# VHH binders against o75319: the designs that were tried, part 1

All scores and structures are predictions.

Target 1, 181 residues: o75319
Amino acid sequence: GNHIPERWKDYLPVGQRMPGTRFIAFKVPLQKSFEKKLAPEECFSPLDLFNKIREQNEELGLIIDLTYTQRYYKPEDLPETVPYLKIFTVGHQVPDDETIFKFKHAVNGFLKENKDNDKLIGVHCTHGLNRTGYLICRYLIDVEGVRPDDAIELFNRCRGHCLERQNYIEDLQNGPIRKNW
Unless a header shows other numbers, all headers, positions and changes below count from the first letter of the chain; Kabat numbers aren't used for antibody chains.
ipSAE, averaged over its two directions, is called F for ESMFold2-Fast, E for ESMFold2 and O for OpenDDE. V2 adds 0.75 times the mean of E and O to 0.25 times the DockQ between the complexes of E and O.
[cut] stands for letters that were removed.

## First folded at step 1 (VHH; framework vhh_etentamig_d1)

Design t1 (at its last look DockQ between E and O 0.08; V2 from the best seeds 0.00; counts 0 for: pae E 5.3 > 2, unsure alone 63.9 < 65, placed apart)
Fold by OpenDDE, look of step 1:
Structure t1 (fold): chain B 181 residues (1-181), chain A 124 residues (1-124)
Amino acid sequence: as target 1 above (181 residues)
Amino acid sequence: EVQLLESGGGLVQPGGSLRLSCAASGFTFSDYAMSWVRQAPGKGPEWVSGISGSGGSTYYADSVKGRFTISRDNSKNTLYLQMNSLRAEDTAVYYCAKDSEYYDSSGYEDFDYRGQGTLVTVSS
């Protein structure tokens, strides 16, 4: 139950805000039970997440958790002031239309309700890279009309790591636009 | 201690076939979905195929669908990948990976363990 995800240590805990957007990506924070298997400097807890966000002079307004498992941390580990949304997203495969729609709907809802502030949408999967990057880019492409290569480049630059999965990249670059409703 | 040991890689000509094996130990094998992932030189990792704990469900990347077949023998704690109609672009190190989810999740998360890999080279 508390195995450290493979390569989890290799990724930056938290990316940077994506300029022109409200998105910030990060790897999955791990609850206390995982700390036994980590060096102190490797630890990244829900509390650490918020501290790192604060260090960037940002504030999270929503957390979208794309992991398919619930073993990494509990929503109760988060501040009550920050909504938590779970979108169970299957790994490895391109997210299906339903998943894409759920993500878009959540983002649009947040933006509608948070016009008066600059709070961020924090998005994560396990590594905060592939599933996270795909859905963020999918949103930017389908909803904001961003060129696919520009969206990918922006995400990669801000996350500090590049999308790795070719099927995701290919779908973003050449795949069809998904419905926004 | 979780251990995954891949074998079966080698040099093969285009159109040829290989069968990879992965010997698993250190956990209840049948309780976990398993996957094959590969990494080609200069490229990021690519998910290839997955199979549920019971073996009742199989999944494939579009790039290998119809050519590769994943299977498992839970009595032997072994995962297999039959690779047919191999192409040059299939050249990569292939890894056996333990899914972080239990077999009943019907989905795949990132892996919490993978083996050392076995090299598959497809070349004329």
Scores: ipSAE 0.105, ipTM 0.575, lowest interface PAE 2.9, mean pLDDT 91
Fold by ESMFold2, look of step 1:
Structure t1 (fold): chain B 181 residues (1-181), chain A 124 residues (1-124)
Amino acid sequence: as target 1 above (181 residues)
Amino acid sequence: EVQLLESGGGLVQPGGSLRLSCAASGFTFSDYAMSWVRQAPGKGPEWVSGISGSGGSTYYADSVKGRFTISRDNSKNTLYLQMNSLRAEDTAVYYCAKDSEYYDSSGYEDFDYRGQGTLVTVSS
């Protein structure tokens, strides 16, 4: 169905660019078919996403969709000039090594291809918080050498909501650094 | 009309095996990720396994990893779950689900559709 994801209305639609990085996080945009279940001020469509990014004087160069489901919006709802990558990420467990590798590979590829601009990587799961925060922080820790607590604090502040899943937080803080790929 | 029809459940001894099937109709099967979800007596639903639309990526809950294998045959619109080394705690009604999603903050499992389920009982 087209029911609104639980607690989706309680989360800020789009965060702020994470300083010193190319990341911005947001909750899943919802295609037009969901809007009959939303008040006008609650709507957050793919178009609304790009308007909000533009209001921050930023530009998306890649969207990484971490949701496991395909029901929220279609890639065709996005401007064709913005690459879209879906990385199916189940939310029941800490993301596995294959998922982490795919995310790192996508980010590294983007950074090389976009070294001459300042476009952002937009990352979302359903709420733009737990899976999104985990993979962004995992990248910053493993690839950029950021301290775990600094990565988590930066994500929380820029997203506008704190990471909630304790197993994700524990893995970031105390788990092994995953080898660079 | 979307339909999902599970089969292959039954009574099995610990250590035994079963293969569950899910016949899908009413949608383009290969376009959608599919999942197995189970519900033990008196408990809430538990996600078991998932597979991408192409079948190229598979995922498992820690409780079943190494014992269960999810697969699909897109030419037959059928999802499978091979369950080996069954344990008493695997006793549950098993459902196949189209487009499942787990909401981290609430622990709620969201899925687009599921079948009526097939009962698996593991007992000596």
Scores: ipSAE 0.131, ipTM 0.497, lowest interface PAE 5.3, mean pLDDT 86
ESMFold2 (binder alone), look of step 1: mean pLDDT 78; pTM 0.802

## First folded at step 2 (VHH; framework vhh_etentamig_d1)

Design t2 (at its last look DockQ between E and O 0.41; V2 from the best seeds 0.00; counts 0 for: pae E 6.7 > 2)
Fold by ESMFold2, look of step 2:
Structure t2 (fold): chain B 181 residues (1-181), chain A 119 residues (1-119)
Amino acid sequence: as target 1 above (181 residues)
Amino acid sequence: EVQLLESGGGLVQPGGSLRLSCAASGFTFSDYAMSWVRQAPGKGPEWVSGISGSGGSTYYADSVKGRFTISRDNSKNTLYLQMNSLRAEDTAVYYCAKDSEYYDAFDYRGQGTLVTVSS
């Protein structure tokens, strides 16, 4: 059946808003069918996500789902008023330029449409760490001009876990700026 | 119970070809992305290639791009890796793995199939 993603229980469900940005990162929420395999305190459903965001006095205005699979939850499990975007991102290599462009385009579009509010962009992959951290940091570096080490430190601190994939870290620190075409 | 059974490995000359197969059971195969992972002697696990559940998207490590082709037949619950232009450095035990996002070659793989490239 619906087996729990490997190591998913080991990660904090939701991070903190990244100051000076519109980003908040979290691990993938799991639809109700997974709860049979979880202790009550381990559950993190789409509803739990929104409750935790509310507890931080924040509001989501967009969810960007970076997972490569469709099995964790359905978009209809989310409030109809929150836009949902899937960007299929394989988890073992540095995202290609097309994926990076799609992410930047979505973020830039959100910022234009939401210039008059303070709603957040929620970004997740399976664990809300490596793919999520890479794309958020890539955006901050390429579009906002943030120094690579500053972007990585900010993400790690606000997520509550450090980026783990060395090829991602090396690409952020030493790779070329990806021009926004 | 999830079961993955790799086959098709063997001894091959440099420049040769092999086709690996992975028979899958115990889950709805078409719902999950699949990967090939290899482990060479004295090295850690290396992700090789991945494919979406539908088979519509494929991905490759830089070390194998242009030489290896991943595919799947969802009607037969089988994952494949066509390996061409083999080199000595491709020598490894090859494992198939369920879901690229669950990648831990030791926990989600079969017994593996040995590929030896030597002259």
Scores: ipSAE 0.014, ipTM 0.341, lowest interface PAE 6.7, mean pLDDT 86
Fold by OpenDDE, look of step 2:
Structure t2 (fold): chain B 181 residues (1-181), chain A 119 residues (1-119)
Amino acid sequence: as target 1 above (181 residues)
Amino acid sequence: EVQLLESGGGLVQPGGSLRLSCAASGFTFSDYAMSWVRQAPGKGPEWVSGISGSGGSTYYADSVKGRFTISRDNSKNTLYLQMNSLRAEDTAVYYCAKDSEYYDAFDYRGQGTLVTVSS
C-alpha cells in the first residue's frame, strides 16, 4: 500500500553529515506511487534523496534501511552502484544485541572497504530519527568511545531533530556496552 | 481495506501451549513485517514478537524468548504464534499487527484473541 507513514511529513528529509563520522541520517524515501498523496514540496523519493545528498557535496556509499517493512521503496529504485542493506528493526523497542551487532558489522565492513574514499553511510528508518539515532549513537559509543551525551547531541544537531524515545536515550546513557565483533 | 483476524486463543493451564493464527488481507502480506502485541487487563500494549516480510528474521521480547515462536506462511497470508510453557502473566488479548512501528494503532491491529492462562 501507499499509506503515508504517520508523522513522516514532520521531519526533515535529510540531515547533515555527522562531523568526524561517515554517517548521514534521513527519513525513508517513498517510491513514486506515494506521490499522489503528497504535495509536490512534500515528495521525497529515492531520486530526491540522491539529489539532496549531492547538494551537500556528498556521496552515498551505503544505505542501511532499518524500516520494519518493504513497502516504501525497492532496492531497484536505487542506483546499482550504491549497496543496499536491510536490517529489519522493530520500532519502539531498544534494538536487540543481534540487531546492534548487524549494524556494527555492516558499518565496520563498509569502512574497511571504503578507506580510499569519503562516501557516506546513509542510515534511515521511517523517520530517520529514533531507531536510526540509536544505532548510530550506539556505534559511536561502543566502537568509537564517544561519550553518550556527546553522541546524542551530535546526532540530534546533524539530523535536525532530537531523539524522542526515552527508552533509547536511557539505554544509550546508562545501558551497557554491547558486544562488538 | 486492511483486514487482520486473530484466532486460536482460549483457556489453558500454566505450562500449556497454544497456537495463534492471524489471517491477513487487503495488502501485500509479504511486503510487511508483522508483529504480535498483547494487552493485559489494566496494562498498556506490549510488543511480543516480530517477523520480517520474508520470514528470515524473527524477534522476541525478553519475556517470551525461548517459549514463543513466530512464523508466517506468505502463500496463505497467515501469521502464527506458537506459545509454549505458558504462564499466568501471559494472560492478555493478543493482536496481530502490521508493521511494528504502528502496533499501538488500531488501524494496524485486528480485534485480537483472548489468551487466559489459569489453573
Scores: ipSAE 0.021, ipTM 0.365, lowest interface PAE 6.3, mean pLDDT 91
ESMFold2 (binder alone), look of step 2: mean pLDDT 83; pTM 0.847

## First folded at step 3 (VHH; framework vhh_etentamig_d1)

Design t3 (at its last look DockQ between E and O 0.80; V2 from the best seeds 0.00; counts 0 for: pae E 5.6 > 2)
Fold by OpenDDE, look of step 3:
Structure t3 (fold): chain B 181 residues (1-181), chain A 120 residues (1-120)
Amino acid sequence: as target 1 above (181 residues)
Amino acid sequence: EVQLLESGGGLVQPGGSLRLSCAASGFTFSDYAMSWVRQAPGKGPEWVSGISYSGGDTYYADSVKGRFTISRDNSKNTLYLQMNSLRAEDTAVYYCAKDYEDYGDAFDYRGQGTLVTVSS
């Protein structure tokens, strides 16, 4: 139910737009039922997410939720104008090819449909770090041809936290390119 | 009170099959992704398989792909794991887990587990 994810409070709620991309990463917003277990300054709701994005003079055009649960918030908690996509992604494990493909496909579809604006793709897992960082970096590497270390550095800098999982980092640096179709 | 009760474990020969079940109660089962995890003697916990809340998406560890099948019946609040072509290295206690996630919150609940022993 309302169990606060471990270490959730340790991470910045929202990162910065990644220059040269449409990506922004954030930790999972929590629905109101979680607030009773948080100090006011620790609260980060779906509403807070949008407020923080606006404070950066940005606008979300898509939210990709990578968490492996539905308990944190509901799509109904989001504005109707912002599409919500769920890609269930298991923690700890390097995302499989299907998950990677789903992510790439969603991003490419968004970019194709949003050429006339500068809206962002918001991506989050629980902490908005490891799963989120891996898939964003995987996209930059496989689709945009970015050097792995550059992608990782860019993500880390913009998120305000560094990727922590060695298996993810190793796969990004030395793993094979995954198919884009 | 959340409860997860695994069953179906036992002794099987290599190449054999088992079907595990997990009876869930104390929460809205259909709202949550579920997973199987296992712990072998002398090893740490290992994620085995996961399934989305609706059952529309399934996931497997590389070690069990093609051999294991996860499924669920939301009308019965039950999670299943069909294990085929069992190997000695599959020997472990198998746990039903709720809300498998990253870091420390891998799961908020798991059952007591059911022992699977694969031996000739």
Scores: ipSAE 0.020, ipTM 0.422, lowest interface PAE 5.0, mean pLDDT 91
Fold by ESMFold2, look of step 3:
Structure t3 (fold): chain B 181 residues (1-181), chain A 120 residues (1-120)
Amino acid sequence: as target 1 above (181 residues)
Amino acid sequence: EVQLLESGGGLVQPGGSLRLSCAASGFTFSDYAMSWVRQAPGKGPEWVSGISYSGGDTYYADSVKGRFTISRDNSKNTLYLQMNSLRAEDTAVYYCAKDYEDYGDAFDYRGQGTLVTVSS
């Protein structure tokens, strides 16, 4: 199935770089087969993603895909020069410690390998909001010591949409610090 | 046309075991992560377990971790759930779901369900 994800059209395709970080968030790009179900102005393909990043004078150095499926696009739809990592992240529940660890490990590895450039980590789930915002904020809080409210505000402003799931917001604001490094 | 057909439910005593199956057709099964979701009478749906498209990664809700095992056979287009040490609170209709995602996209593509009743 090439059905358009529910509410996907309601969100800006790509956010802006989060200042002071290497993150940029976006909604899932959709391969060409979905375009039969979209008006031309609604299209957002993998190619469109890279064009929009270039328009911001930025460059992606890693894409972290938090979805459970291959149906939206295939890794071969991406330029071969951009590493791609899939971290299956369950929705509706605060991500477990294993998922948080995988995300932190990937980000830390990227920062070490890319210390001599300014390339960005692109992160997406289906809508580029709840799972994406949670893991980015969890990283900023646990690893970089950012205050929860500051992390959330920065993500919301740069994504152009606010985190929506209350259980994620409550865990970020009031939940335990994750010690999985 | 996407079709998901669950089977293997039934009446079982506490501490017992059941194995659920889900036969999939109408899509490329090996391209999609799959989940089991359950719904007890009068309650909303609860995600139970998920498995990556290759079967290499598995995930479980805290309430079932250590008791349930999800698996898949991509050559047979079939998803499985082995349920051990069953408890009364596991009583529910169990659905398999394609593309379980936030905002209910995957939940809209589920089968008819199979009833599991755990009682003495």
Scores: ipSAE 0.054, ipTM 0.414, lowest interface PAE 5.6, mean pLDDT 87
ESMFold2 (binder alone), look of step 3: mean pLDDT 81; pTM 0.826

## First folded at step 4 (VHH; framework vhh_etentamig_d1)

Design t4 (at its last look DockQ between E and O 0.18; V2 from the best seeds 0.00; counts 0 for: pae E 5.3 > 2, placed apart)
Fold by ESMFold2, look of step 4:
Structure t4 (fold): chain B 181 residues (1-181), chain A 120 residues (1-120)
Amino acid sequence: as target 1 above (181 residues)
Amino acid sequence: EVQLLESGGGLVQPGGSLRLSCAASGFTFDDYAMSWVRQAPGKGPEWVSAISYSGGDTYYADSVKGRFTISRDNSKNTLYLQMNSLRAEDTAVYYCAKDYEDWGDAFDYRGQGTLVTVSS
């Protein structure tokens, strides 16, 4: 089915570019089959995503999809010129080291290939908040040397919603620095 | 109407094995990742394992890694959990969960559960 994810309507569709980074976070776009269950103002399709990014005078160069399912939209709903990467990320617990490594590897690869432009990495899970915020912050802390509280505050401000899952917050603040590759 | 029906629980001694099943109906099973969640007496729900919609990726809580194996048969709309080397702390009601969400409480999308008791 095409059931609307719980509480998905409660979140802003797209955040703002995080200053000093190449990241922008958003909730999962929903293909048109979901629109029967949405008011017009609640719709947020893959097309709407790209329109909103363009309204910010930005351009996506990569989308990282952290969800466990293929039901929300299909990669072919995205422009052919925007690379798409799915990293199945376990919810409700802190992502494991392999998931973190896959995310870091994808970001580092993007930055290498895109050093001569200003395109953004779009990251989403279902709500674009907990899994998305954790992995972005983990990258900023481990790879860019950002203080945990500063990374969390930056993400929360730019996403427009605060990280909610306490175990993720505790791990970012008090957990070990993960090994860089 | 979504239905999830767990089965296969029972009483087992430490070190023993059980295989849980979850029969799913009322939704397109292949569209969803699936999870097992457990709840021990007097505790909140604890995520145990998850499997991608295709079955190509599996994930486990640290407490069960190497002992439990999740699988699915999309042709039969069925989710499985093979539990080996069972320990007393594995005692819980086990629930199959649909539509695994970041924020969500997996318990809201569960069946009635199946009781696993590991006791000497």
Scores: ipSAE 0.114, ipTM 0.462, lowest interface PAE 5.3, mean pLDDT 87
Fold by OpenDDE, look of step 4:
Structure t4 (fold): chain B 181 residues (1-181), chain A 120 residues (1-120)
Amino acid sequence: as target 1 above (181 residues)
Amino acid sequence: EVQLLESGGGLVQPGGSLRLSCAASGFTFDDYAMSWVRQAPGKGPEWVSAISYSGGDTYYADSVKGRFTISRDNSKNTLYLQMNSLRAEDTAVYYCAKDYEDWGDAFDYRGQGTLVTVSS
C-alpha cells in the first residue's frame, strides 16, 4: 500500500555530499500516490530528489536503493540517464557479507566508469540513515582506509542525522574488515 | 482497521519463560512481515525480532538471539514470541508491529503492548 513509513517525515530528505567522496545520502523518495497522505511541504518525490540535488550544484550518476520493497517508487520514475541499482537490504541487522560486497562492487564499478566526471552516488534506504550509513561507512573503512570514527562522523554530519543503531556502529568501529572482491 | 493485540506478558523470575501472542486483524496477515519491539522504562524502542510473511525467515536482535523464538500461525492471524532464559534487562513493554515489508526501521502499526517484568 501507500502507507507513509514511520518517522519518514522526521528526516531531512537529502543530505550533503560527503567531502572527499562521491556519496550522498537521502531518504526514500515516494511516488505520486503517496502525496495524498502528505502535506505539500512534506512531499519528496523522485523529481524532488533531483531538484534538491541540483540545488546543491551536484548531479547524480547512480542511485543505490537499499530498501527491501518496491512500493515506494519505480525505476521508471527516474531519468533514464541515471542508473538504478537495487540491493535488497534487510534492516535492523548488520548487512551480510554478500550485501556489503554487492555494494562495494557497485561503487567501485561506478567510480571506474565515471573517472571523467564528478557525478554522485546516491544511496538510500527508507530513512537514508542506518542501512545507508552503515554501507557507506563500511566502504570508506574497508576500501578507502578511513578510520571508523571519522567515517561515522563524516556521514552523520553530511546526512544531518546520526546513525542510530548501536549494532551498526559497533560493527563499524570494532567489526572485521569485509572482503573487497 | 488494523488491530494488533498483544498478550502473554506478566511477572517472571530470571531464567523463566514467557510466550507472547499477538492477534492481528484488519489486514491480510500473511502478506506482511511482523516484528516484536520492546521499550523499557526510560529507554527508546528496541527491535527484538522479525519474521517474514511466510515464516520462512526469522531475525533476532543480538540481545535476544538464542533465547527468543519468533513464530507465526497465519491460519490464526497470530504472531508469537517464545522468550526463554529471561533476564532483568528483558523487562519492557513488548509490542507487536506490522512491518512495511521493508525489514527496515519503520512499522505500519503497533499494538498497545504487553508488559513483561523479569524480577526476582
Scores: ipSAE 0.023, ipTM 0.420, lowest interface PAE 4.4, mean pLDDT 90
ESMFold2 (binder alone), look of step 4: mean pLDDT 80; pTM 0.819

## First folded at step 5 (VHH; framework vhh_etentamig_d1)

Design t5 (at its last look DockQ between E and O 0.60; V2 from the best seeds 0.00; counts 0 for: pae E 4.7 > 2)
Fold by ESMFold2, look of step 5:
Structure t5 (fold): chain B 181 residues (1-181), chain A 120 residues (1-120)
Amino acid sequence: as target 1 above (181 residues)
Amino acid sequence: EVQLLESGGGLVQPGGSLRLSCAASGFTFDDYAMSWVRQAPGKGPEWVSGISWSGGDTYYADSVKGRFTISRDNSKNTLYLQMNSLRAEDTAVYYCAKDYEDYGDAFDYRGQGTLVTVSS
């Protein structure tokens, strides 16, 4: 299973911390077995992820993995023990309410348990863009009361790439506020 | 070489049942979530159901929820779809697919399909 994901090379590995939040977004790190198919400058391993976060003077306190596969890396490949949560998120449609609820629950739980530090929630899907951006923005809109256009602009700027899927953008801008529990 | 081979389709009366199978080879099956996608005559592909790599989580389109059950046997590299209470609108070619990476990518990693016809 060492197939490089479609278009994965086209995206910056790691974004910047979103100011005023605990979020940072990145594309999926790839374990060493993928590196035979990558030029050295294209590599982005679990170790590279942590080094890049450290270079920003930040620390991860949770990784939320939105991919529908386990082939990219294992939690055991991370250079330190960090809480890790997989939330299977279908990539063809706006995430359903169950997925949105799981994401909100995970973020709220993290904030409660990490009130005494400034650690970040790392969120990724395969490319760290569409599914990742949707769920981060949905949280900011529904839970933090951020205006949709402001949430999208903040995500795009900090990720370094714009959300691409029109149905995601339309749902964020014009869709209903989802209920919180 | 990745191969996905769907089987189990056929002609069924409304209200009937069918069980689809998908034999997978050429990749590490239990590394991937899997899905069923269908394409009715004159329509684009429609996602039907998905299952996590372990089988611990299952997902369904609203149109099939409560009638269809997805499952997998990782020891046999096989994906299943149990279809109950079939309706005319379920008539389609059904494909198994791997990866939910992008809208078109899951469909590009599919088999040749199996035809399900629901007709009186």
Scores: ipSAE 0.198, ipTM 0.539, lowest interface PAE 4.7, mean pLDDT 87
Fold by OpenDDE, look of step 5:
Structure t5 (fold): chain B 181 residues (1-181), chain A 120 residues (1-120)
Amino acid sequence: as target 1 above (181 residues)
Amino acid sequence: EVQLLESGGGLVQPGGSLRLSCAASGFTFDDYAMSWVRQAPGKGPEWVSGISWSGGDTYYADSVKGRFTISRDNSKNTLYLQMNSLRAEDTAVYYCAKDYEDYGDAFDYRGQGTLVTVSS
């Protein structure tokens, strides 16, 4: 169960906070059992995630995990003070309305409960790019009224990698607004 | 060594049904989401259906929604695909795939496949 995900090493471990938002995207951290297959400088554990966030003078308030496997790390590997939410999301197609709704609901709930702080919503899939980028952008477009191209540009710039899936990009640019509540 | 062994393919008439099975070994089966993918002659691989590690979430390509049903038995390390109302365009080699990701044209692991032919 400790096979390194394909192309996982090619992506920056952690992006930057998206200005004007509480979002930060990162690739999936890997539990200790993966370390034997990685060079020391390639390792990115849950602990490393928090260290890197701290280096940016930020703090995570929520982690949304969009992978639909459980092999990468366990919720127990995270501090108890940081809530963990799993939203199983397939990477083959544009997330369905239910998945989008779950994501929006989670984000809105967090923002409602965290008005008194500046903690971040950390979002990741395997690479922290396509599924992650789509759902963040979908939120910005549908809920915050951001222009699709601006949302995509902002995410790409802050993640340090560009969305790659054309079906995701097309849906963001030209697809319908999804239900928020 | 990871092994995925597909079975259940064959020749069927349009409107018919087939049930595919995939026997998995060499890895912790219930740690992984699983998918069915297919490849028709002269075409690239197409994702068909996916299921989460627990079986609690299932997903389907638009082309097979309402006709195909994916399931798994973690106690038997087996993945299933019930295919109903089969069409000529469903003709392909069907593969069981482990840990399909957002990226790439290749799958992490897949078996040798089982041929499904819908004809006559």
Scores: ipSAE 0.023, ipTM 0.428, lowest interface PAE 3.7, mean pLDDT 91
ESMFold2 (binder alone), look of step 5: mean pLDDT 81; pTM 0.824

